# VH-VL binders against q9vpl3: the designs that were tried, part 455

Target 1, 224 residues: q9vpl3
Amino acid sequence: RGKINIQRPKAPHYERARVVAVTQPKYPELPKAKSCFKTRAERTQQQQENPYNEIIAREVRNWLDHSRLVAFFHLSSITADDIFRVRVQLHKQNLHLKSYGSKIIEQAVKNTRYEAIVPLFHSNHCIVFSPDPEKTAALLRIVRRVPQMVLLGGIVEETMLSRNQLVAYAQMPGLHAVQAQLVQTLSQAPGHLIQQLQAHQNSFVQVLDVHAKNQMNEETPKST
Short names: E, the ipSAE of ESMFold2; O, the ipSAE of OpenDDE; V2, 0.75 times the mean of E and O plus 0.25 times the DockQ between their complexes.

## First folded at step 16 (VH-VL)

Design W80 (framework fv_imvotamab_arm2; at its last look DockQ between E and O 0.27; V2 from the best seeds 0.55)
Fold by OpenDDE, look of step 16:
Structure W80 (fold): chain C 224 residues (1-224), chain A 121 residues (1-121), chain B 112 residues (1-112)
Amino acid sequence: as target 1 above (224 residues)
Amino acid sequence: EVQLVQSGAEVKKPGESLKISCKGSGYTFTSYDIGWVRQMPGKGLEWMGIISPFYGETRYSPSFQGQVTISADKSITTAYLQWSSLKASDTAMYYCARDEGIWDSYYFDLWGQGTLVTVSS
Amino acid sequence: DIVMTQTPLSSPVTLGQPASISCRSSQSLLHTDGYTYLSWLQQRPGQPPRLLIYEISNRFSGVPDRFSGSGAGTDFTLKISRVEAEDVGVYYCMQATQWPLTFGGGTKVEIK
């Protein structure tokens, strides 16, 4: 009785092979494990279909359209308590601190004059809104005491301003109109904003590094 | 124009009541605190107290506690300093001054023109 | 209460010459938040006080560059680099680190 070569089984006779082929259970194709990772497209589509996101996006647009002062901040490791304290200070000055998701912001500003702000929202961020551009100085004074809030830029009187331009605007004496005109004159280098925004991102990373280092230094227990 | 306008000069007798006013204009009144400062004739400045129209809180100098009342009406953007019974020693110039009250910082960036109060028999 | 002591009481100055006013506090004016709430005010004759300097060294808007503030802890100085005729008046330091707010006694700047 010849040792059945289990390593190279002889092909069955043609008729047997045919029967085996016909009688092989057709296993339903295992549903392709829907990768738990929805493709970016699927996620985007689902977000577009979320009526709640649309409502929030409209709210954001409403804030942008009715604000004469808008300031964008990066938030580093800040406690809820600290945020609350800042919010109280801002509220007294008729400054409104809001935080939105990056996707919501993107949806809100899509096909609008504010589309250029989208790159600012890649990390934890907050926005301060005000109907009064004269509050720019007050805003800066408040946030100077909050190292966890890093100014990225803003919009004043419908003009996009870099961090440095906002600071300059706040320091300028006199009528808001004159300030705005001066800032506009200074900002007339259109290509400079994007470069400055990129520069601010770099400076932001540096500030974050400094803060991280400072936090690490505070957490190092003095080994007595 | 951003300004504090105070009420006019007052001539009173001892024992009379008085209420002087300080009206803010050109800015958001509730965003700032209003302080009152006394200056006796030929003397220096004395802080009397401060009111936050936003919070409705008032703080007094111990020297003036119970001697005066500081109040504010947000609807007409006006702060008040009042005496129930004036003394001759209350003769002074009274200034109102604005403070933005950011955090714990207090500095008076805007001043009224002053109200001269004369108390004489 | 924090007592603010100013020196000199009177400072006669020649036009174009520098002036220096000292303010000393009875306690440190360093607040727990890390800031020092010392301000300088100018009062010209017949006028209300005007803010010059806040938080030791920050010039208020519209204040000329000839005014500068310095100091730390309990000792503070206001300097006028070149005294002008319009600088005649009484100067006050004010502390706002602790309640109640208190003023210095004032320094009268006069032209010789």
Scores: ipSAE 0.825, ipTM 0.921, lowest interface PAE 0.6, mean pLDDT 89
Fold by ESMFold2, look of step 16:
Structure W80 (fold): chain C 224 residues (1-224), chain A 121 residues (1-121), chain B 112 residues (1-112)
Amino acid sequence: as target 1 above (224 residues)
Amino acid sequence: EVQLVQSGAEVKKPGESLKISCKGSGYTFTSYDIGWVRQMPGKGLEWMGIISPFYGETRYSPSFQGQVTISADKSITTAYLQWSSLKASDTAMYYCARDEGIWDSYYFDLWGQGTLVTVSS
Amino acid sequence: DIVMTQTPLSSPVTLGQPASISCRSSQSLLHTDGYTYLSWLQQRPGQPPRLLIYEISNRFSGVPDRFSGSGAGTDFTLKISRVEAEDVGVYYCMQATQWPLTFGGGTKVEIK
């Protein structure tokens, strides 16, 4: 019965299959006869790449179609632990970190207004998608502590923005921030609202009185 | 409209329990942390603690650890501050405030209207 | 805990004149990430606090440009270039560089 425990931890076929999958060489294999015909590995790779490329490109199109915020980054070498921490921070903000090959991106944006983004993907990169364009500021706050991610530009509400334009967009007042100030004002006690209206009215009257006096002085001719 | 709406004023006696609420609306509740701030009569502001509803993680100021319980219910977008046994020294205005809590750095961009708690015998 | 000390305690100001509020921390507020998490809040009479300035000098959305912040390390300043009647209230500095979060004692701005 203790022998059974030893047998259960030793599952050579499962572990062998896992190791083989990890160590399996890339698909091409030299042909035995040296010919113009494609090898089995080349044919298999072509078959795998074609169907997988189209389904993954469709995924990218779907993200682009359903995201009101898209941000493109150059990605330097980063540990698995660090990228996981970044993904956790982003996910909390409804920001979704993805990476796709440049060929996939090219297929996904072919015949769209976004074809101009393809050169951004010549180097190692990642993309952040979100349905929430108001999360642009949160995105920038997250990645400013991640020097391995360098902002290249983005798309907001189907408008392509440069890096500097996206940063400027993030600093603009958001609808939610403006509404929060309005709601606070409306929730105040009636006495506070009256005091605010009286203060604004007094300030407005003061400005008008100064302006009117200045205009009267300019219009009044000199007297003897 | 983006807002934090707190429960109404409370008048309590020492030894009673109390749970006050802070309801967030008009934004994605789980993208923000909620902090609680005490302002004793005629005094300044004190941080009590912070909750991250997305992860369910709570962090207390050392002065308030064990004195109060901070919790949240994501399904109704509401955070709570609770005492098991009130003291007269708990008489204060209590505010909730939100922040994205990105990398645990805070500036708190939205505040509730406050809940006045009066504890008197 | 980082102690935040504000001066003056009270600042009576003539309408339209500038006001300046100082905040000093017991330790540097420069975070290891190179940012300083110092904020300024305004609390009008009978109202909750509201955010004015974050990260020393960044004006929060909807805050008038007459408010400005400056400073570094342990010394910070909030300036109001032309005080208006609506600016009456208590101003607090707050640090979030190090837990626990702490506030200054407040500075009351009043119209003479």
Scores: ipSAE 0.465, ipTM 0.728, lowest interface PAE 1.5, mean pLDDT 79
ESMFold2 (binder alone), look of step 16: mean pLDDT 91; pTM 0.941

Design W81 (framework fv_imvotamab_arm2; at its last look DockQ between E and O 0.28; V2 from the best seeds 0.53)
Fold by ESMFold2, look of step 16:
Structure W81 (fold): chain C 224 residues (1-224), chain A 121 residues (1-121), chain B 112 residues (1-112)
Amino acid sequence: as target 1 above (224 residues)
Amino acid sequence: EVQLVQSGAEVKKPGESLKISCKGSGYTFTSYDIGWVRQMPGKGLEWMGIISPFYGETRYSPSFQGQVTISADKSITTAYLQWSSLKASDTAMYYCARDEGIWDSYYFDLWGQGTLVTVSS
Amino acid sequence: DIVMTQTPLSSPVTLGQPASISCRSSQSLLHTDGYTYLSWLQQRPGQPPRLLIYEISTRFSGVPDRFSGSGAGTDFTLKISRVEAEDVGVYYCMQATQWPLTFGGGTKVEIK
C-alpha cells in the first residue's frame, strides 16, 4: 500500500494541467444540419462564440508537434484518486496524461497526416504525451499496474504504431545500449560477431520498415 | 556521464556533526529517488532511507529514524546524509544509490563510489 | 520487517564452474500488483555494489547472460553458469515488496 505511493503527488506540479482539463469546452454544439448551411459571416461568429475550442485545439496541435511520443489508451472506470496517482507517476517521468473531446481532436488534426487517430476518441480515452521517446519503457512500466488503461497504440517520431509495434519499440535499446552490444560482440569470436550484427541489422530494418510504412506516400521533411 | 559522486572520506571524533553529499550528474535528478546504504566494516548492506527530490519527501528505515537526517537540494542536484552527533558505531562506508522512482520498484541502478566515515578517539 | 536469509555464507568455486546462491524471505515477496520485487547485487572487492538482476530474473543492462535469477514466493536463486575471475565478490539479495527495504546477509564467491 504505502510502497506503491512513496512518490507522493505535489498538487502544484499539475495545477496548470488540471485547469485546462476543467475548462474543456462547455459550449452547446450546433445541430449538424444547421452547421452545414451557415454563411461565411455566421461561421466567423460561431468561432467567436466558442473561444475555447480553438484554444484547446491549438493546445492539442502543440502537444502533437512537440511530442516525440504519443500513446493512446482506452480508459475504463477508475477512481479519481487512482487516476491522480497515475498522472503524478507519469509527470515525474515527463509523461503528460491528457483527455480531449473527439471534436477537439478532429479539429486539431484536420488536414494533417494524423487524421486517422480520430476514431480512437469516440469512446472513453486518455492520451499520454512526451518529448522523450526513450520514456516509452517507463510509460509501459507505470501503466502495467493500471489495468483500467488499455494501450491502443501511439505515435513515435511522427510514425503511427499499433499496440504491438509500440511495445516492441519500448524494448529497443537506445544508441548507448546498441553501442554496448557492439562492444560486447567485438570481444567475442568473429562468427558470433557476424551473426549478432546481422540479427540487430535485420531487427533495425524491420523497425525502420514499420516507420516507413506508417508514413504518407509523400514524405514530409523533419523540422530542425 | 551518468554518475553519483560522493564527498570524500571523513575522520571525526565522537560528538561532532557531519554532513556528507551525493551529487547526481548526467540525468534528470528529480526523476529519480536517492537512497542511502550503510556498510559497517566487514559487514553487509543496510538500508537507511530514501528521499524523493521531486516531492521533497523522505522515508527512513525504522532502525535509522531519528539517527540521521536525509535531505536534498535539487537546484544543485545533490542529496545529503547528516548526523548531529556522531558515535564511534557510525564508523562505516556510506553509499548513495539512485532508484528509478516508478511506483515501488526499488532496484538501485546507479551507485556512488562511497564515503568512508571513521569516528574514533 | 522481511528477513532475507542467504545461503551459503561463502561459496568457493573452481574457475569456470557454476555457482548457485540461495535467498529465502520470511514471507512471500509477491506484491499485490502481481510483481515480485527481488533484486540481486554484486559487490566486487573494494567497489560499490552494482545491480545484476531485478524482478527475480530480469538482467540489468550490461550484465552478462551467464548470470540468471529464478524463484518465486519465498525462495530465490542466483546462478552463475560459469564463474570467471571478475565474478569474485559478495552477492546480496534485496527485497522491495514491503517497507522497509531489506538485504540478505551476503554470499562471498571466491576462487578455490
Scores: ipSAE 0.395, ipTM 0.688, lowest interface PAE 2.0, mean pLDDT 78
Fold by OpenDDE, look of step 16:
Structure W81 (fold): chain C 224 residues (1-224), chain A 121 residues (1-121), chain B 112 residues (1-112)
Amino acid sequence: as target 1 above (224 residues)
Amino acid sequence: EVQLVQSGAEVKKPGESLKISCKGSGYTFTSYDIGWVRQMPGKGLEWMGIISPFYGETRYSPSFQGQVTISADKSITTAYLQWSSLKASDTAMYYCARDEGIWDSYYFDLWGQGTLVTVSS
Amino acid sequence: DIVMTQTPLSSPVTLGQPASISCRSSQSLLHTDGYTYLSWLQQRPGQPPRLLIYEISTRFSGVPDRFSGSGAGTDFTLKISRVEAEDVGVYYCMQATQWPLTFGGGTKVEIK
């Protein structure tokens, strides 16, 4: 009785193989163990489906749409007590301190003119809202005494301003609207100058190329 | 325009009561505190007191405590300085001034035109 | 009360020349929050006071650059780099570090 080679079993006869193939129990595919770790996509989808997040996102949008001054801050190891003190100071000035999750902010500003602010919300942050852009100076004076609040930027009169631009805006005397316009103009001036310089250079090169081409065409003797 | 407008000049007799006003306009009245400053004829400035319309708190200089009353009506954006009984020594120019009252910082960035009070027999 | 002492009482100055006013406090004006609440006011003849400088050296909005403030602790100085005709008036220092707020006695700047 030949030792059944258990290491290399001979393939069964074709007919037997066919029967075995047909009679093999189709085990239901083991439900892919839903990895307890919801994919980022699934988490994002679940967050989008949270009615509460939608409500808060609407609130954020409402604040953004009705505020003429919006300032974004990073919070560095600030206590609740300190936040409260700051809030009181801000409230007196009709400045409203709010804090929202980054995901909520992202949802709130998605497909809006405010989408550019999303990168500012990667860490602990707070937002100050005001209907009055004239309070920018007051805001800066308040937060100057709060080292845990770091100004990142803001929106004044529907214009996004960097930290430095906000500071400059607050220091300028006169009508706030004029100030904002001036800051914007000054910030754009170098870019426009560069563009104008480049445009002139490009135009000059083009004219030279045309001249060179025309000269080459005149020098090509009509080979008669 | 951002301004403080004070009531007109007053001529009174000793023993009479007086209430002068300071109306703020062009800004959010409750965001600022209103201080009162006395200037006697040919003399310097004297701080009398300050009121925070937002908190409803009033502080007086010890020299003026009990001598005057400082109040405010937020609804009409007006602060008041009043005497129950005037003295001849109360003859002075009175200024109201605005302070934003941020933290513990007090500086008066906006001033009224002043109210001259003359108390004579 | 903190007593504020200004010197000189009167400062006759020639047009275009610098002026300097000193203010001394009876106590340090350094607040516990680390700030010094000293301000300078200008009062022109027949006008209400006007804020020039706050927190020792910060110019208020619209104040010309010729005005500068300096000092620390108990000694403070207002400087006018070039006196103009419109600078005639009485200048006051004010402390707001401690209650009650107190003013200096004033320094009269006049043109010679």
Scores: ipSAE 0.832, ipTM 0.923, lowest interface PAE 0.6, mean pLDDT 89
ESMFold2 (binder alone), look of step 16: mean pLDDT 91; pTM 0.939

Design W82 (framework fv_imvotamab_arm2; at its last look DockQ between E and O 0.29; V2 from the best seeds 0.00; counts 0 for: grease 19.1 > 18.9)
Fold by ESMFold2, look of step 16:
Structure W82 (fold): chain C 224 residues (1-224), chain A 121 residues (1-121), chain B 112 residues (1-112)
Amino acid sequence: as target 1 above (224 residues)
Amino acid sequence: EVQLVQSGAEVKKPGESLKISCKGSGYTFTSYDIGWVRQMPGKGLEWMGIISPFYGETRYSPSFQGQVTISADKSITTAYLQWSSLKASDTAMYYCARDEGIWDSYYFDLWGQGTLVTVSS
Amino acid sequence: DIVMTQTPLSSPVTLGQPASISCRSSQSLLHTDGYTYLSWLQQRPGQPPRLLIYEISYRFSGVPDRFSGSGAGTDFTLKISRVEAEDVGVYYCMQATQFPLTFGGGTKVEIK
C-alpha cells in the first residue's frame, strides 16, 4: 500500500519545517571549550581521536541499543526533495532514517555483536531505526515505491536477519507473539554465534517462511 | 488488543452541539490517520474527512467542509468529530476508521463500532 | 469526484456457489505512481465495515482465501469462490487514488 513521492500535493513548508525540527540530529553534548584546559598529551590525543566522531559514534550506539528494528539499505542517487518525502513517510511510522560514515559505524559497533554490519556501509547507504519491530511491514510498504533504497537486511529484537528473513518476518501477521519469542530466544545465544548463524539463512528462515508464500506483492529492490 | 472504541449513541435536538469520540488502543496512535465515515439510515458509506494525529493535519470531503470539525488529542489517543449546530439530516451512524496513510493511500484496516446520532425535534 | 458504480445491487446466491461483484469507476484509478488504490469492504448485518481486499487484489490479514479481487483501470471485480453463510452482508468498493475518497453504492449478498 502507498504512493511514492507525489501522492499528496507537495507538503506546505510548515509541515516540512515541523518534521525537520523534530528529526534534527542530537547535538553533541560536550562543549568544545572544555578541551582548552587539558595537558599537552591530552590535547594531542584528542586531535588524533577527534572527539566529534566519538560523540556521533555514541549516538549510533544509543540508536542501536534502543531500537528493536534496524534496517540497512544501499542508497542510490536520489534528490533531496525525494529523500525528504521518504523521511516524512517513515517518521510518521516511528521509523527514523539516518546515515552515518562507515568509520563512525565501525567505532560505534567495535567489540559488539553488531561488528559484522560494518562492511554494509562501505557504499552509499542509509539506516532506518525504530523501537517498534511490528513496523517492519510498514517500512517495506513505504520503500517498495522507492527504488533508490535497496534493502540489505536488518536487526529485529537484537537478532540479525538477512533481506529475505526480514521480508518473511514482516509477512507473519498472525504470529507476532511467537515471532517475538523466537527472536528473543535467538538473542540469548552468544553474540559471536549469532553472527555465525546469520550465514545459515535457511535455518532462520524456515520458521519465518511458514507464511512466506502468503505475500502482499509489494515491490522491494534486490539487495546488494 | 488493537481496537477503535467510539463514544455511545446520542439523541439530540436540532441546533445543539455534539462531539463524539474515537479512542485508539493497542497500537502506536500517531502512526495512523483516523477517518470519519457517515452511513445514513438504509444508505451506503460516505467519507467525511481524515486527520493525521501526529501533525494535527486534517482534510475534509467537500460535502462536509465547514459542516463538521475533525480533531485529535494524541496524548489520550483519541480522535473527535464535532458539530456546532446539529440538523435533522445529521441523523446517521458515524464510524471512525484508521489507516497508516502511507503515501496517502487509504484502505482503512480497522473500524470502530459506530456511534448512532439521532437528531429529532 | 470519482463516481464508483457497483453491480449488481443485490446478489442472491446458493451456499457453496461463487459470487461476483463488479465495481466501475468514472475515471481510471491508476495513480501517477503506478499503483491503483482500490479496496473492498464487507459490512455484515449489524456490524461495522471491515477490510477484505486492498490495492485491487491483496487480501487483508485474516481474510479467507475464498475472497479474491481483480481488475484494472476503471473495472474491478470481487469474487467469492464458495459463498458461506457468514458472507451475507453488503460489499463496498472504495477508491483512494484521489481525494475525496469515494465508495460504491454497495452490493447486498444474500443466501437463496
Scores: ipSAE 0.397, ipTM 0.672, lowest interface PAE 1.8, mean pLDDT 78
Fold by OpenDDE, look of step 16:
Structure W82 (fold): chain C 224 residues (1-224), chain A 121 residues (1-121), chain B 112 residues (1-112)
Amino acid sequence: as target 1 above (224 residues)
Amino acid sequence: EVQLVQSGAEVKKPGESLKISCKGSGYTFTSYDIGWVRQMPGKGLEWMGIISPFYGETRYSPSFQGQVTISADKSITTAYLQWSSLKASDTAMYYCARDEGIWDSYYFDLWGQGTLVTVSS
Amino acid sequence: DIVMTQTPLSSPVTLGQPASISCRSSQSLLHTDGYTYLSWLQQRPGQPPRLLIYEISYRFSGVPDRFSGSGAGTDFTLKISRVEAEDVGVYYCMQATQFPLTFGGGTKVEIK
């Protein structure tokens, strides 16, 4: 009785092999172990499905839509007590200090005119809202005494302003509307200059092209 | 327009009571404190006291403590200065002035036109 | 009470010339918060006082740049680089570092 070579079993006869192939139990593919780690996409989708986040996002949108002054701050190692003190000062001036998560802000401003503010919220931050743009100077005076609050920028009268522009706005005398217009005009001045320069260049090129075309047409001999 | 408007000039006799007013307009009244300053004829400025309509707190100069009462009605955006019994020495110009009351900073950025009080027998 | 002493009492100045007013406090006006609450006010004849400078050197809105404030501790100065006719009046320093708030005695600026 030949030693059954257990290391290289002889292939069974063709008929037996066919029967074995047909009778082999088809084991269902083991469900791919769902990685315990939800993909970024799955996490994002789950966050979108959180009804609480939607409510808060709506609140943020409401604040943005009804505020004529919005200021964005970075918070650097500020205590709860200090925040409270600042909040009290702000409240007297009809300024409302709020803090939201970056994801909530992103959700709130998605597909809105405020989408440009999203990059400001990568760290600890707070937002100050006010219906009164005249309180910009007061806001800056309050925050000046709070080194832990760093002004990043803001929105005044529906116009996005940099930190420096906000400071300039607050220092301007007169009607807030005039101030806002002036800041906007100053900000656009470089852009207009560039446009004017480009317009002149483009006009010059166009004139040259027309001249070249006219010369080519004059050189085409009327083939009699 | 942002302004403080004070009540008109007063002529009184010694012993009479008086209440003068300062109405704020064009701004959020409760966001600011109202100070009162006395100026005697031909003399300098004297701080009398200050009221915070927001907190309902009043502080007086020791020189005027018990001599006058400072109050405010936020519903009509008006601050008041009153005497229970006037003296001849109370003859002066009285100014109300606005302070934003941020932290511990006090400076008066807006002034009323003044109320002249004359106390004579 | 902090006593504020202004000098001079009267400052006759020629138009276009500079003027300088001094204010001295009986104690330091440096507050515990690190700020100095000294302000300068202008009172023109027949008018209420007007804020010029706050916290030693900050010009209030609408105040011309010819006005400047300086100083520290107990000694403060208001300077007018070029006196104009509209600058005639009495100038007061005020301290608000400690209650009660107190004013200087005033300096009368007149045109020669």
Scores: ipSAE 0.828, ipTM 0.920, lowest interface PAE 0.6, mean pLDDT 89
ESMFold2 (binder alone), look of step 16: mean pLDDT 92; pTM 0.945

